# Designs tried in a protein design chat: miniprotein binders against q8h113. Part 15

Target 1, 357 residues: q8h113
Amino acid sequence: MVIYHRKVVFTYVRAKRFYHFLNIEMVTDFKSLLPVIDISPLLAKCDDFDMAEDAGVVEVVGKLDRACRDVGFFYVIGHGISDDLINKVKEMTHQFFELPYEEKLKIKITPTAGYRGYQRIGVNFTSGKQDMHEAIDCYREFKQGKHGDIGKVLEGPNQWPGNPQEYKDLMEKYIKLCTDLSRNILRGISLALGGSPYEFEGKMLRDPFWVMRIIGYPGVNQENVIGCGAHTDYGLLTLINQDDDKTALQVKNVDGDWIPAIPIPGSFICNIGDMLTILSNGVYQSTLHKVINNSPKYRVCVAFFYETNFEAEVEPLDIFKEKHPRKETSQVAKRVVYGQHLINKVLTTFANLVENS

## First folded at step 9 (miniprotein)

Design m21F
Fold by ESMFold2-Fast, scan of step 9:
Structure m21F (fold): chain B 357 residues (1-357), chain A 85 residues (1-85)
Amino acid sequence: as target 1 above (357 residues)
Amino acid sequence: SEKVTVEIESDDPFLLEWAVFYIKKLAERYGAEVEVTVKDGKVTVTVKGLSPEVAEKIAEMVKRLAEMLGLKVKIEIDGKEYPLS
C-alpha cells in the first residue's frame, strides 16, 4: 500500500493485502448476491490426513456451510483449472453451435443412442414449457449390462462433434478435471456437515456417475424468453462454466426473489442437487434456478453434474441424521434410487423422441 | 494500449468491495494490470494494457454490473467518458 497526498494506491496484489490488513473479508449478501469462495486452501490439503484441523480448510468449510445452508449456490475461485482451458471449452462450444443444423444433426440425440447427443432448439420442455436452447447431452460411459435394467436406457458411447476436430479430447480432459474438483469440494461439504472428509466416498461415491449438458442459448430481441425453465438439479454438485458477457442464470432466494448469477471471469458457479439434499438430511437444499434469454448475443453454458454411484440407494446418511436430527416423516428424507430418478427425468424430458421413433 | 478507469461510489461497503473484486477478475481474464486508488471516499479502479476492443468490452461489462447492483459509476477509456445511457 502506497499513500501519496491523501491518495492510497494499490496494485492488484496490494489491494488484496489491503483488504486483508483491514480485516475486511469478501462479504456477500446471500439475499441479493451469491457468495464467492476461494477453494484453494481446501485443495492444498484435500488428501491430507489432518485436513480438518488446518486453519485454511476450516475457514473454507465455514464458508461452504453458510453458502449451502443459505442459498445452495456459490462461486468457486482458486480451483486450479486454467483460465485457458475454461475459455477454450466455451470457444470450441461456440464453434460447434455456429454450424448448420445438418452438421449438428450428425450426432442427434435418439433413444437408440442412449439419449446422448445433440438436441435442437425448442424440443426440450421444463415443467410443460418450451426451453429456447440447443444442447449436447453426455453421460459417463459404461459397459453394456453394468447397471442392470435401469441403466439399459442410457447404454452406449457419447456422441462427440467431429468439428471442431479437437473437441472430444478437450472435453474429456475437462470432464476429468471437473470430476476431481467436484470430489474435493464434496470433501469440504462433508466436513461442513460435521462428518469426516470421506462420508460420501464410503458408500455413495465408489464409482461416481456424471452428467454433462453443453448448452447454447440463441440471441433474442425480446424480453423474458425462457432459455431453461425453473428446476433443481438431480445430483450432488453442479459446476457451471458460463459465458462472461451476459447475465442469464437466475437463482431463487429464500424470500422467493430471483437473484442474478452475474458471471465472474475465471470462476465456476457451483450448486447443490437433490441427492445432496437427501444425504445431508435436509440441511442443504437444492435451489430452484432458471435461465432467461435476454440478449441478442448467443450464449453458451457448460454444466457438469457430479452424481452418486448409478445404483446408489440415496437416503440420509446416519452420521448426518445424528448431527442434524429432523422431525420424523420429513418429506426431504424420502429414499431415492439415483439411476431410476435420472432415467425418469430423461424419459419425461424426451418423451417426444419415443413417440417419433 | 488502452486503459479503462472506473470510479465507484456506494453507501454499501459490501457492494463496493464486490464490484472492485469483479473488475479485478475481469483484468485477470484479459491479462491486464490493475490498480486500485481510494480518494475522497471514492474508489477508482484502473485497468491497463488493453486493446481498444477489449477496453470497450470491459467498459460495457462494468456498465452492466453497475446497472444490476444499482452502483453509481463513472467509466473512462483513455480519459474519454464512456456513455452510461
Scores: ipSAE 0.005, ipTM 0.430, lowest interface PAE 11.2, mean pLDDT 82

Design m21I
Fold by ESMFold2-Fast, scan of step 9:
Structure m21I (fold): chain B 357 residues (1-357), chain A 85 residues (1-85)
Amino acid sequence: as target 1 above (357 residues)
Amino acid sequence: SEKVTVEIESDDPFLLEWAVIYIKKLAERYGAEVEVTVKDGKVTVTVKGLSPEVAEKIAEMVKRLAEMLGLKVKIEIDGKEYPLS
């Protein structure tokens, strides 16, 4: 692996020789720290016809491949979203969660609101255990009837706080940028898997659903308080915008150890979800991660989930079955209807809210 | 007007690069100028244009990073050593 990646990392120009040497270790060692990937060469060429042949793109693609094969989590820098916007999203989120519960409950999550809105601390459960967080849940808005009977459950507009006043417009701008960024990272991942840049923009992927969870974790004086229990994400790709001065996110590495995802200011943490595992024919695995509240300080995390089309029947893409054939013991891959899977998860998580309808 | 200097020593090139990226990103968040030099297997990161409050914050965050990663560091604010424990 070290030999393979040295050819991707080595060459050119006098001023950067030391960092190119260091990048060899970063590409091959993900056991103690998550890799950092500067995707700016990918973004500069992501709409160009010669994208796959660009030297800068090839280098980024190699780093994405290694990160996704090893730990499935990495930091993204050079993403083009301003540090000001990234910070303002977190600042306004802090302002909202600091409000009295009565104010936050004005946008309370309910079945009639399409399971969109504010959930109080302790409402969410992961693997049967109560999570110590509050959140605002948002989904891509869609026209009534667009996704049939199953989509009915999530119909309606997102509920946004009226205080801070600017929050709705800020978050809508942020979501658009996160959607575009996720699509462009997936073009690199598509190349990493040996496809064209556009394998994740086919019929069941070109009208992507998205989910966003805006999460507040209360400060604690106790050890090992679970903010969010161990889980994998369901979609293609997750972008995490977390507070810079608190380390709480932990990722399970390939050896089974939990490693901290130390915040890098201005970065996104990016990880792959279960749908990408299926679509890649098992080449990339979604990774268990959790949040432990170990600080007296309040922590905010905004997680954006880029998904398939709502009604997609998710199965391995033919190109990746050809490039990465499964061994005899794994010949049959599971087929998942994404929208049904999402609805089942929502209804299970919020089963208690049905009694209040 | 304050300057933070961090000397980093480690036999792990991955940890060295990771720490340098972290400090550079931390400095960029505060609009600070960053200079990185490498000499004799040591990396020196210099962050300039800081208020006294931001200089203390950066020094503390780097100290905690070094403790967490097992990095050998020396931190100075305007040439005065910042205490490590």
Scores: ipSAE 0.243, ipTM 0.727, lowest interface PAE 4.8, mean pLDDT 84

Design m21M
Fold by ESMFold2-Fast, scan of step 9:
Structure m21M (fold): chain B 357 residues (1-357), chain A 85 residues (1-85)
Amino acid sequence: as target 1 above (357 residues)
Amino acid sequence: SEKVTVEIESDDPFLLEWAVMYIKKLAERYGAEVEVTVKDGKVTVTVKGLSPEVAEKIAEMVKRLAEMLGLKVKIEIDGKEYPLS
């Protein structure tokens, strides 16, 4: 089945109206649907000193609080990033993955390239099982020596495809917009936790890191092929730009049920990561999710991971410990150094490259 | 006491599974009994023990779900077809 542009737009409008009918409280009651949040009122006021008192901001903040407490995943609309850009990112990514293997290997991921570049199908493992996807991994670029011995592993420029020719410039523009969007969503989340808009920016986000995985999932003609095994994200927020014509992302809700993240054209899916769980003092939980390849068609997903400062010592923020005291028996990690955690994840994921180098 | 019967057909197995899960959660929320029958790519979900007002509410929610997801559905309340418009 082919989804035409008119059908895609129509589906988006109907989905938006349906979730508005159900509202956040009804979706939370069922816990079988991901909430849809129009963040445009938040974006209109996100730089205003009195944003916390704006009625539109208060409504969005309430929805963010509910979504983060109950599911940890939500759709974002009203984000201001054009449908044209969102779609071109996916279209150019399809073009790259359709290239001959020899062309894709020109940007092959290696330790010498700072673990940046193309990885072929079946290189990644989650919980000991092979993930059926290929990807381009990239990270925020930084000057040599900036992050000491810990950061040395990731030094060097990102490797971008030369085909299509416009890919690098398109992706760099996209990354900048995703970075700005993530920062603004976190201002809303800071308010939702009972802080000022800037609680994270003063401590953790003076110089935020980011990770991006550009992922291709091959078409399959059998059930339950694991595209990406069950995991939580380790950062603050993830923005997911997925193909509109396939349902493959599955999210584990608070009740333990797996719910599909059905695509809404023009939206991002947003989820919280482990660092946000720590910083919020356990108020917001990072949610297990997985990808099942379930279509004979090739699927693209672009995941942007918004992270703390590389050297950030991530522990619960004092203001959120005060406003949301934990029970003594809760098992939220007391402290983690973000950069060390990231390097450990990279080296675990690509252990075979060290052996082969 | 009324029953809502929903027959669902889809080529996307995850959409089908999700729709069934959603209807089961609706039934649970309203304290209703639910039965699911699968035959050759068609799923029939029957929700029983409903007041007339709740039956219409569930039928309307399922109608909107079907419109949102592009699902082919047939909805009946106590054997009478619920109009899809």
Scores: ipSAE 0.000, ipTM 0.242, lowest interface PAE 13.0, mean pLDDT 81

Design m21Y
Fold by ESMFold2-Fast, scan of step 9:
Structure m21Y (fold): chain B 357 residues (1-357), chain A 85 residues (1-85)
Amino acid sequence: as target 1 above (357 residues)
Amino acid sequence: SEKVTVEIESDDPFLLEWAVYYIKKLAERYGAEVEVTVKDGKVTVTVKGLSPEVAEKIAEMVKRLAEMLGLKVKIEIDGKEYPLS
């Protein structure tokens, strides 16, 4: 065990050096790779009044700016969430999806459960194509009536598995940490766009909604099985916690090529969503990505989506319109109501589930 | 054209996999063909179709990566050992 612990510590130190190397050498020299960003200097100063002037923060902000402009996807390390927690989330998720089908159905998605819960393999569609995955859909919990008539359909607590027994408490802790991490990454992105750290904590962002999809992809023995069809994420930021031993996520670069998002243990993959594209006045673009099931092994992916306020009427922030004026030919959505779009997606997903049940 | 051969040994499969991935991306960037052979815990990566300038650049980048990660490597350009020190 002493030898095992020394090996694990040594591997972690070497991994940190490798991530530092990737962040400097690979991002600079090779546009075909997803950048790796150590955000620990940003997190150390995220609540300090002088964070914008800190040399470490300035360096991280520069890396975030390049990643968001060049590809819209990057690995995050130095995020402060323990490897133990990251791994335990995946381990308990595997345990849940390995349960007999009748156990998983105990938390099945229904209208009376606020469209929260378990959905079966093959009932989800992306851009008209069937997705080969099962999932648990979770949303920020809120009091009845808080989000008016629009939010009425999502009223209800999240449905959590009773087996594993600790799953609910584990996931609630994880969600809190992901929420804080997303907010802090957005402080860096706000600085990258030329604003204060707090531009994404204003009127329509100060009570952020969140969505979480806990996704299981069945093992396959045939080629090109679509696990999740090509799409962009709708929100501000997505944090992806994926299995370390399978490469399935692919990201479309500006040249139209698909780049594999090869797992890096202990990291999150982070990508920008459509709402951030609007709020940034088109400076940062949400990027198409997909999942191809290409392994006989079962794959877990936990995706946390950090969103605007539910009722937010999303339009470009004035400061970013001033800092980054659009060319007249540029096509960026000028206004969208977040909650309306989310409800439309939820109802469409449920209609597909009913049709395919 | 030149040929670069890299033999990599590591007891850390993660570092081994990423070193191979890195060399493949270097080769791809320069339009070169890559062959990978795995035998008894050793990985051999062969990069073909290189100009002498590109072959030396790839060898130098692999040398730097190996030094940073503490990987045991042997690098050859057209069968001649590339010095690591």
Scores: ipSAE 0.000, ipTM 0.241, lowest interface PAE 14.5, mean pLDDT 80

Design m22F
Fold by ESMFold2-Fast, scan of step 9:
Structure m22F (fold): chain B 357 residues (1-357), chain A 85 residues (1-85)
Amino acid sequence: as target 1 above (357 residues)
Amino acid sequence: SEKVTVEIESDDPFLLEWAVLFIKKLAERYGAEVEVTVKDGKVTVTVKGLSPEVAEKIAEMVKRLAEMLGLKVKIEIDGKEYPLS
């Protein structure tokens, strides 16, 4: 561990107070800087029916509303997931990607494996260009036939590295915690949109699918190498656990400027996806973001994507159409079948998986 | 009037850029003039036209930012080094 990181971790409580001040008094808008939100008051009350009236919850909800309107990206602290777990996930991921290529290919992504497993550098394309990264792709596991013909493409178990040995158990624990955290953040976002805490726990949202990409960016000896091209995320909410010593993620604000997402030890970066844009009736926009490789050091990023039910027909929620009516005449239905949308993306991205090592 | 000079050293260009942006936003809030000089991975940000009270406030906020991010900085108010310990 670098001396600077040790000092930052030691002063974490002081940092929380400074970021609180910065969000309220120093930052006039969130367009130029990414906001930091301590969600611990929200988490303390997220199961209480009277949570909407709690002063601490109201403050967090106000910050979530502003962050989602202005940028669609924010740091989350006070989330209750241990620094030890957050760091072990990254450490074990570094160990896996450091293995010889032949070892990583033992869990290679294939159609017969349900598009789950290791993808090598150059398999992923964004806007027709190869991304300079490797990854492990994982999805919520489900029984054969559960999601009909659409779900057949993703049937089967996740492929986990056998080295490190503890990796599977660690990641399964981490996924459960990220799922719960995402659900609880969405309770705050529901209140921010003017609904009840539970608008995102309705019929098509209460059995959430999830996607996780565990991404390794090779070190480079030059600036501005594209690690991942500009894109938006598909789901409701993304939690990003990135290496603490490197800045690589950039977020495009409403004015068209790219804002660097500087790592804060122990935090998650959180952003909204396309499904939340639809469900909110366009109040919260999913935001373009990209990754630039700028360091000779290897960088790890673990992205957890909280989604709708797989079979959900996603359209604006009635409560949010009422509270936030659209100003323009748009097409009659801005409706997406989530599972079909995901499968179309997977098949398009991985069309050329016949390459051998 | 006083000036605050912040020397920032990092091999992470985006962290460097973000820190400069933060100091510029602080300066703009107080109506101050800002100059930025870049040499060999070191950036010097000079904020001019400050009252003594505002100079101390800016120095303290930059100090807290540096502690929070583990950023290597040197801060001077009107030529005198501002303590970081």
Scores: ipSAE 0.000, ipTM 0.381, lowest interface PAE 11.9, mean pLDDT 82

Design m22W
Fold by ESMFold2-Fast, scan of step 9:
Structure m22W (fold): chain B 357 residues (1-357), chain A 85 residues (1-85)
Amino acid sequence: as target 1 above (357 residues)
Amino acid sequence: SEKVTVEIESDDPFLLEWAVLWIKKLAERYGAEVEVTVKDGKVTVTVKGLSPEVAEKIAEMVKRLAEMLGLKVKIEIDGKEYPLS
C-alpha cells in the first residue's frame, strides 16, 4: 500500500501540472478531451457567506460552467477524499465479486429486500442488447412510512456483503463523503448558473436521495463487448470511481464523437443527470455514455448518484428560468416526480432479472 | 523545416486511439502536416512542416502526455531521438 500510495500521489501531481501546462500553453480546449477541474478552492470556501466573490471559487465556477455546457462530464481532483479510501473501496469490491456465486447470492436482490442487493451478469438490457456486468444496487435507507405508499417498495436496509467483513462500514463512510462532495460541487454549479450557492438545497432538494451501483465487468478476449449500453443518468450528479488500469467508459460529445474517459488515479469522474437538465432550464444537458468491455482484466466501477428529495416534483427552478429563459421554439420542460420514476425503473429492472433468471 | 515522429504502443486500444487523435489535433493546431501509419500493432504519427521551436514544443507536450497516461512512446525530431527523461 505504501508503494502504491506514493505512485498514485505522484501521478495526481503530474496530472494537475500537465493540465495547467496544457491550458496555459495551448489556450483552447480540444473537444476530444474531458476537462480536469481542481475543486479544492471551492471546497475551502463552500461554507463561507462570501464564497461567490472569492477569486478561487470564481475560477472553479467558470471551469464547471464550461464543462457542463460543453460535455457534461469532467474529472474532479482536489476533492479531499483520500486515495487510500478510493482504492480500498475498489479493492474490497474486487474481493466481493471474486467470491463463489453462492456467496454473492446471499445478498441477492428480492422484493422482500426492498430491491436492494446483488444482480448477476447479463440480466440488464439497453436498447435490446445484453449488458455484460454484475452489480450491487444500494439506495438511501429510510424509516418505514417516510416516503408513503410509493416509497414502501424500497423500504428496508441495504444488503452488504459479509465478506470482506469491513465492507459495510467502509462503504457507509464512502457514501457519506460522496454525498457531501456532490452537495459541494452542486454549490459551484448553482453559482455557474447565476444563482446563489444554495439553489440546489431548496425545499425539494435539501433531503437528497441517493442511489449507488457497485458494478463488476467481466474480463473479455474479444472486442466491443457491451458492458453497459448508451444511456444518460437520471439524477443531478454522478460520481464515478473506476479502476485505473484500462479505459472502458466512453462519453458522447456535442459533435457526436465518443470520447474515452481515460482513468486518472485518485480522481472522480463527474457527470450531470437528467434532473439537473430540468432544474437548470435546459442550460446543462445530461450526456450519453457507455461502457465497453475491452480487456481480459476484471474491472470494477462504483457509481454514486446524487438525487433530489424522493417526493420532488422536478421542474425548472424559477431563478434559472429568469436567468436563462428558453427560446420560444424550445421544447417545453416536462415535470416529473423523482420517486415515481425511480420506482418504475427499479421494478422494470427487477422484471428483466426475473425473465432472464 | 523539422519533423516530429512519435511511435506509440499500448495494451489499451481506446487509450491508443485517443492519444493518436490528441497528437493529430495538436499538430493541426500548429498548421502541420500529419501522417498516421499502423504496422504490427505499433502506431507511428509523423508531424511535418515545423519550425525547430514548434517541433521541440510538440515533442515536450507528447512526452508529458505519455508520462501522465503511462503510454510507451518513442519521439524523434528529424531522426534524432528526443529524451524521455
Scores: ipSAE 0.005, ipTM 0.437, lowest interface PAE 9.9, mean pLDDT 82

Design m24L
Fold by ESMFold2-Fast, scan of step 9:
Structure m24L (fold): chain B 357 residues (1-357), chain A 85 residues (1-85)
Amino acid sequence: as target 1 above (357 residues)
Amino acid sequence: SEKVTVEIESDDPFLLEWAVLYILKLAERYGAEVEVTVKDGKVTVTVKGLSPEVAEKIAEMVKRLAEMLGLKVKIEIDGKEYPLS
């Protein structure tokens, strides 16, 4: 695309490859819009030992670096997960949330179920405000005793709906693909931070944990209904699969303005979490975001959280401290044991279940 | 079949690229053919091979995008102007 000097006409093609012919650089800051990153060059080389030298990888890495420094949120396209699967996940989730509460409560979240399962609308509070959403909470399944006393709280299988019948198998397939995609994006992020592609995988991601929240937001006919209050995510990287026809997610930029995360069909929205902030020595900040219910339509969002090893002792990696030293006026990133942090958050969020059990 | 023609004007290349990409992704989702023409700082995206229902849906989504981003757009369905207000 040559916008600056002459009329250009492109041939009639199916749209999938059209973007690559435009080659317009996103050179402005991310104050009013979230960047879109085509990661297909990264994915094509993610298993190559020479990936750091590939021109396409270098370009993607540069875009990831800017996105993570400037906002901590970006869209991902070229990710290789089919539009059919992405949409089917949302369609099946809509079907589940349309069921009567009696049916949804068959998988209700309890302490004895390992804090896995269905949560009713209005049970969650963020900063003293009630969140107008319902959800299914899922965690990576593990054998009893695998994560010691810390992990005991989350032991047991995920609770999956029996209706729609295919839901469990669909979601398990989806989780595997999201896990692989998250690992590969983090290889690019590692390069962006100045490390090897495998910097995180050697210590922090040998056996990565994951969390998934499947969230339903009821339709509203009034303004400013809080679907989810302002927060940061706890983990490394979040993949958001949101409905395409509703704008509800808002991201806080460095100037303190809220930027709408307008859905792009077939994309994931990706953001970084608190653990990545620590590991990067504060170079990448987990960004405040919220959900405002602004539509009479029911909205679904499936959020996949890619996490460290459960027992990981999360502190700034030496190579990133060396390449990105903190300013003397900045607070030093504190060491966190990921599993303990997660359990503390779960028990705090669901304190009412412990008190009433 | 129907076609949707969107003319977009912006002095912000980031905003212009973002809007074009959005329309290209909509076309891809619906399996539609696309023509992109660039002239005098304006981009015209023509999406074709659409059912009337999908053409209306695309026009409405582009209208909402333009409203949210403060974009100067002109939308036509089969040569008939789609109202913006």
Scores: ipSAE 0.287, ipTM 0.741, lowest interface PAE 4.9, mean pLDDT 84

Design m24R
Fold by ESMFold2-Fast, scan of step 9:
Structure m24R (fold): chain B 357 residues (1-357), chain A 85 residues (1-85)
Amino acid sequence: as target 1 above (357 residues)
Amino acid sequence: SEKVTVEIESDDPFLLEWAVLYIRKLAERYGAEVEVTVKDGKVTVTVKGLSPEVAEKIAEMVKRLAEMLGLKVKIEIDGKEYPLS
């Protein structure tokens, strides 16, 4: 494994150089390839009063605008989260999924546990079809009764494995950093939409909910095994921390072609969700994506979803209706209550658990 | 009118597909015809209807792509091997 790991890391460093080459050479407009964005100039200034006028911020904002308009998926580098932490999250996740089934079932997902915990391979369904993956599902913890009848379905603490012993503390640290990173990327996106840096930190967004799925995809010896069926994400932004060793994530472009998201070590893949489509008044579209198990190797992916306030009535923000006026389309909902939307998706996805309980 | 033939070999099918898409986009920019065939685990991409200068440019770009992605390639312009070194 050590020899293979070194080879894989070296191969994906080459892929990173290729993505960088495409962004700085004549083929920068390729819709068939995911853009790579170094956000370090944005992060250096994201708390400064004059960030909107900073040349480095302006450049990053332009790249974010293009990525969100053209694809809705991009790689993020220069994000400030250490390679050690990014890799340790995946390493400890591998260790958990390598445990015997009976150990993993100690934190089994149930309706009574607030749909938090371990789900075995084949429990998750996308568009009525079984997904070939196992996962740990986590949500922002909240006090009993805080989100009324709607939130009752998700009440209770997250279930964390006792083995590896350090897993809970590691993941809680990781979540905090992903939350901060998502907020800061959204400051750039707010500027890209023509707003202030803080349009996504208003009343509907200042107490953000989050969802996290820690996903394991079993190795297969045949092509085109569905690891996760085609879908869009529900929230504002998703940060994907995927294994470096094999390509499995595919993104659907505007022409209907599936584009492979080749892993870049130390990067996040970032994509926009349905709530950002609504809030932006349809300027940015959430993009269909899927996972194909196409390797004999076990693959881990940790997906962090940054969301609105749980109780938010999500509708286009006034500033973006003014900056980007448009006719009504079926692609932009008039109004969605985020918490109800999330609960409906959870209950649909885990219908099998309700029927079997 | 010149023809560029690229034979690509890789153990990563998604990386291989991406390389093919890159060559298709490059050819599309010049209005060139593209044929893709799969034989014995190798992919052959043939780009037709090229001027000599565009053929050289495509060959050079594919060479750089192969270097960056660690792909094993063989490139020919009108049946003559394009040097990789």
Scores: ipSAE 0.000, ipTM 0.298, lowest interface PAE 12.6, mean pLDDT 81

Design m24W
Fold by ESMFold2-Fast, scan of step 9:
Structure m24W (fold): chain B 357 residues (1-357), chain A 85 residues (1-85)
Amino acid sequence: as target 1 above (357 residues)
Amino acid sequence: SEKVTVEIESDDPFLLEWAVLYIWKLAERYGAEVEVTVKDGKVTVTVKGLSPEVAEKIAEMVKRLAEMLGLKVKIEIDGKEYPLS
């Protein structure tokens, strides 16, 4: 059984002032800037049976619906995770990536390590171009045999650096908080789609898998170096904790324009993934995004991916097919087995490691 | 002080775990202590250190949760059965 810790609630006054400034400039159009949503009314009521009737919840749900329909990306404030923890995660991540290469290689990603660990700069490719980043990849840990033959590829513990020594415990605490936050945001999204709060907590969704990428982007002296090529995320929901002084993430809007995701201190950036597109019957779309290295400063980004159950056969939920019927010619993608999809992506990304390990 | 005892039955272990977590977080909101016992697909959750008013409120919220999730539950406040309908 898992022991859950109470969420720490701290309000970031700077983020709220920036939110008001940003909203004044954006009052007419999510297409030009990413929306900012204070989810604290949702969190205050997210464990209440009748949360759907609360006026504060209804307001947040309306903002979530608009953000997910118009952009698929938004900032989250009022999330209850302390500024100290958010910053400490980034600080410890900087410390790790500042280590000599030989130290980072002690947790090198390999097939034998379940494709968990450190990947060096230049291992990842997007659309045939090398991505200029290094990362630590980690996944939900599970017992041998839990996810059948398909899951064997990812068996084994996450590899955490021994320096800084506090990193493993810090990140494990952070992951648990991100898991709870993601589940609670999805309760709001479930209401936004016209369901109960718990449509994403059904049989194939209540034991969620998770993926985390801890990413370091080296400083560059050239303009427009690709840190990560254009892509969509595969899961339900992504939480991004990025450095506050570096604008690098860009999001493609419905008009085809790239919108910069300017950092808001103390916020998460949140986006929807391909599995949520399927489950919502295409109401919410996963959005193309990319990272451009435009600064001589080193940038870190910690991306937490909340997923379905590993074995889930993902198809549109019946309630959302009823509430949001589609034309036959505009049907959402066919049934996807989440675990198989994830394994295929991992093996494709790390094909060179299979040949040379 | 009062205690609320909830006996939950389901053949779905994920649903049982989720229901227990919900009751645990609800109890935490009221500063109460929680004990959980699991035996043969039946879970008993005991919430302790409650005022009579808070005990009745928790029992009502658990009743609503059970209705929503289709869970078979038995609720008692200090050994007296709480009506389900």
Scores: ipSAE 0.000, ipTM 0.180, lowest interface PAE 17.5, mean pLDDT 81

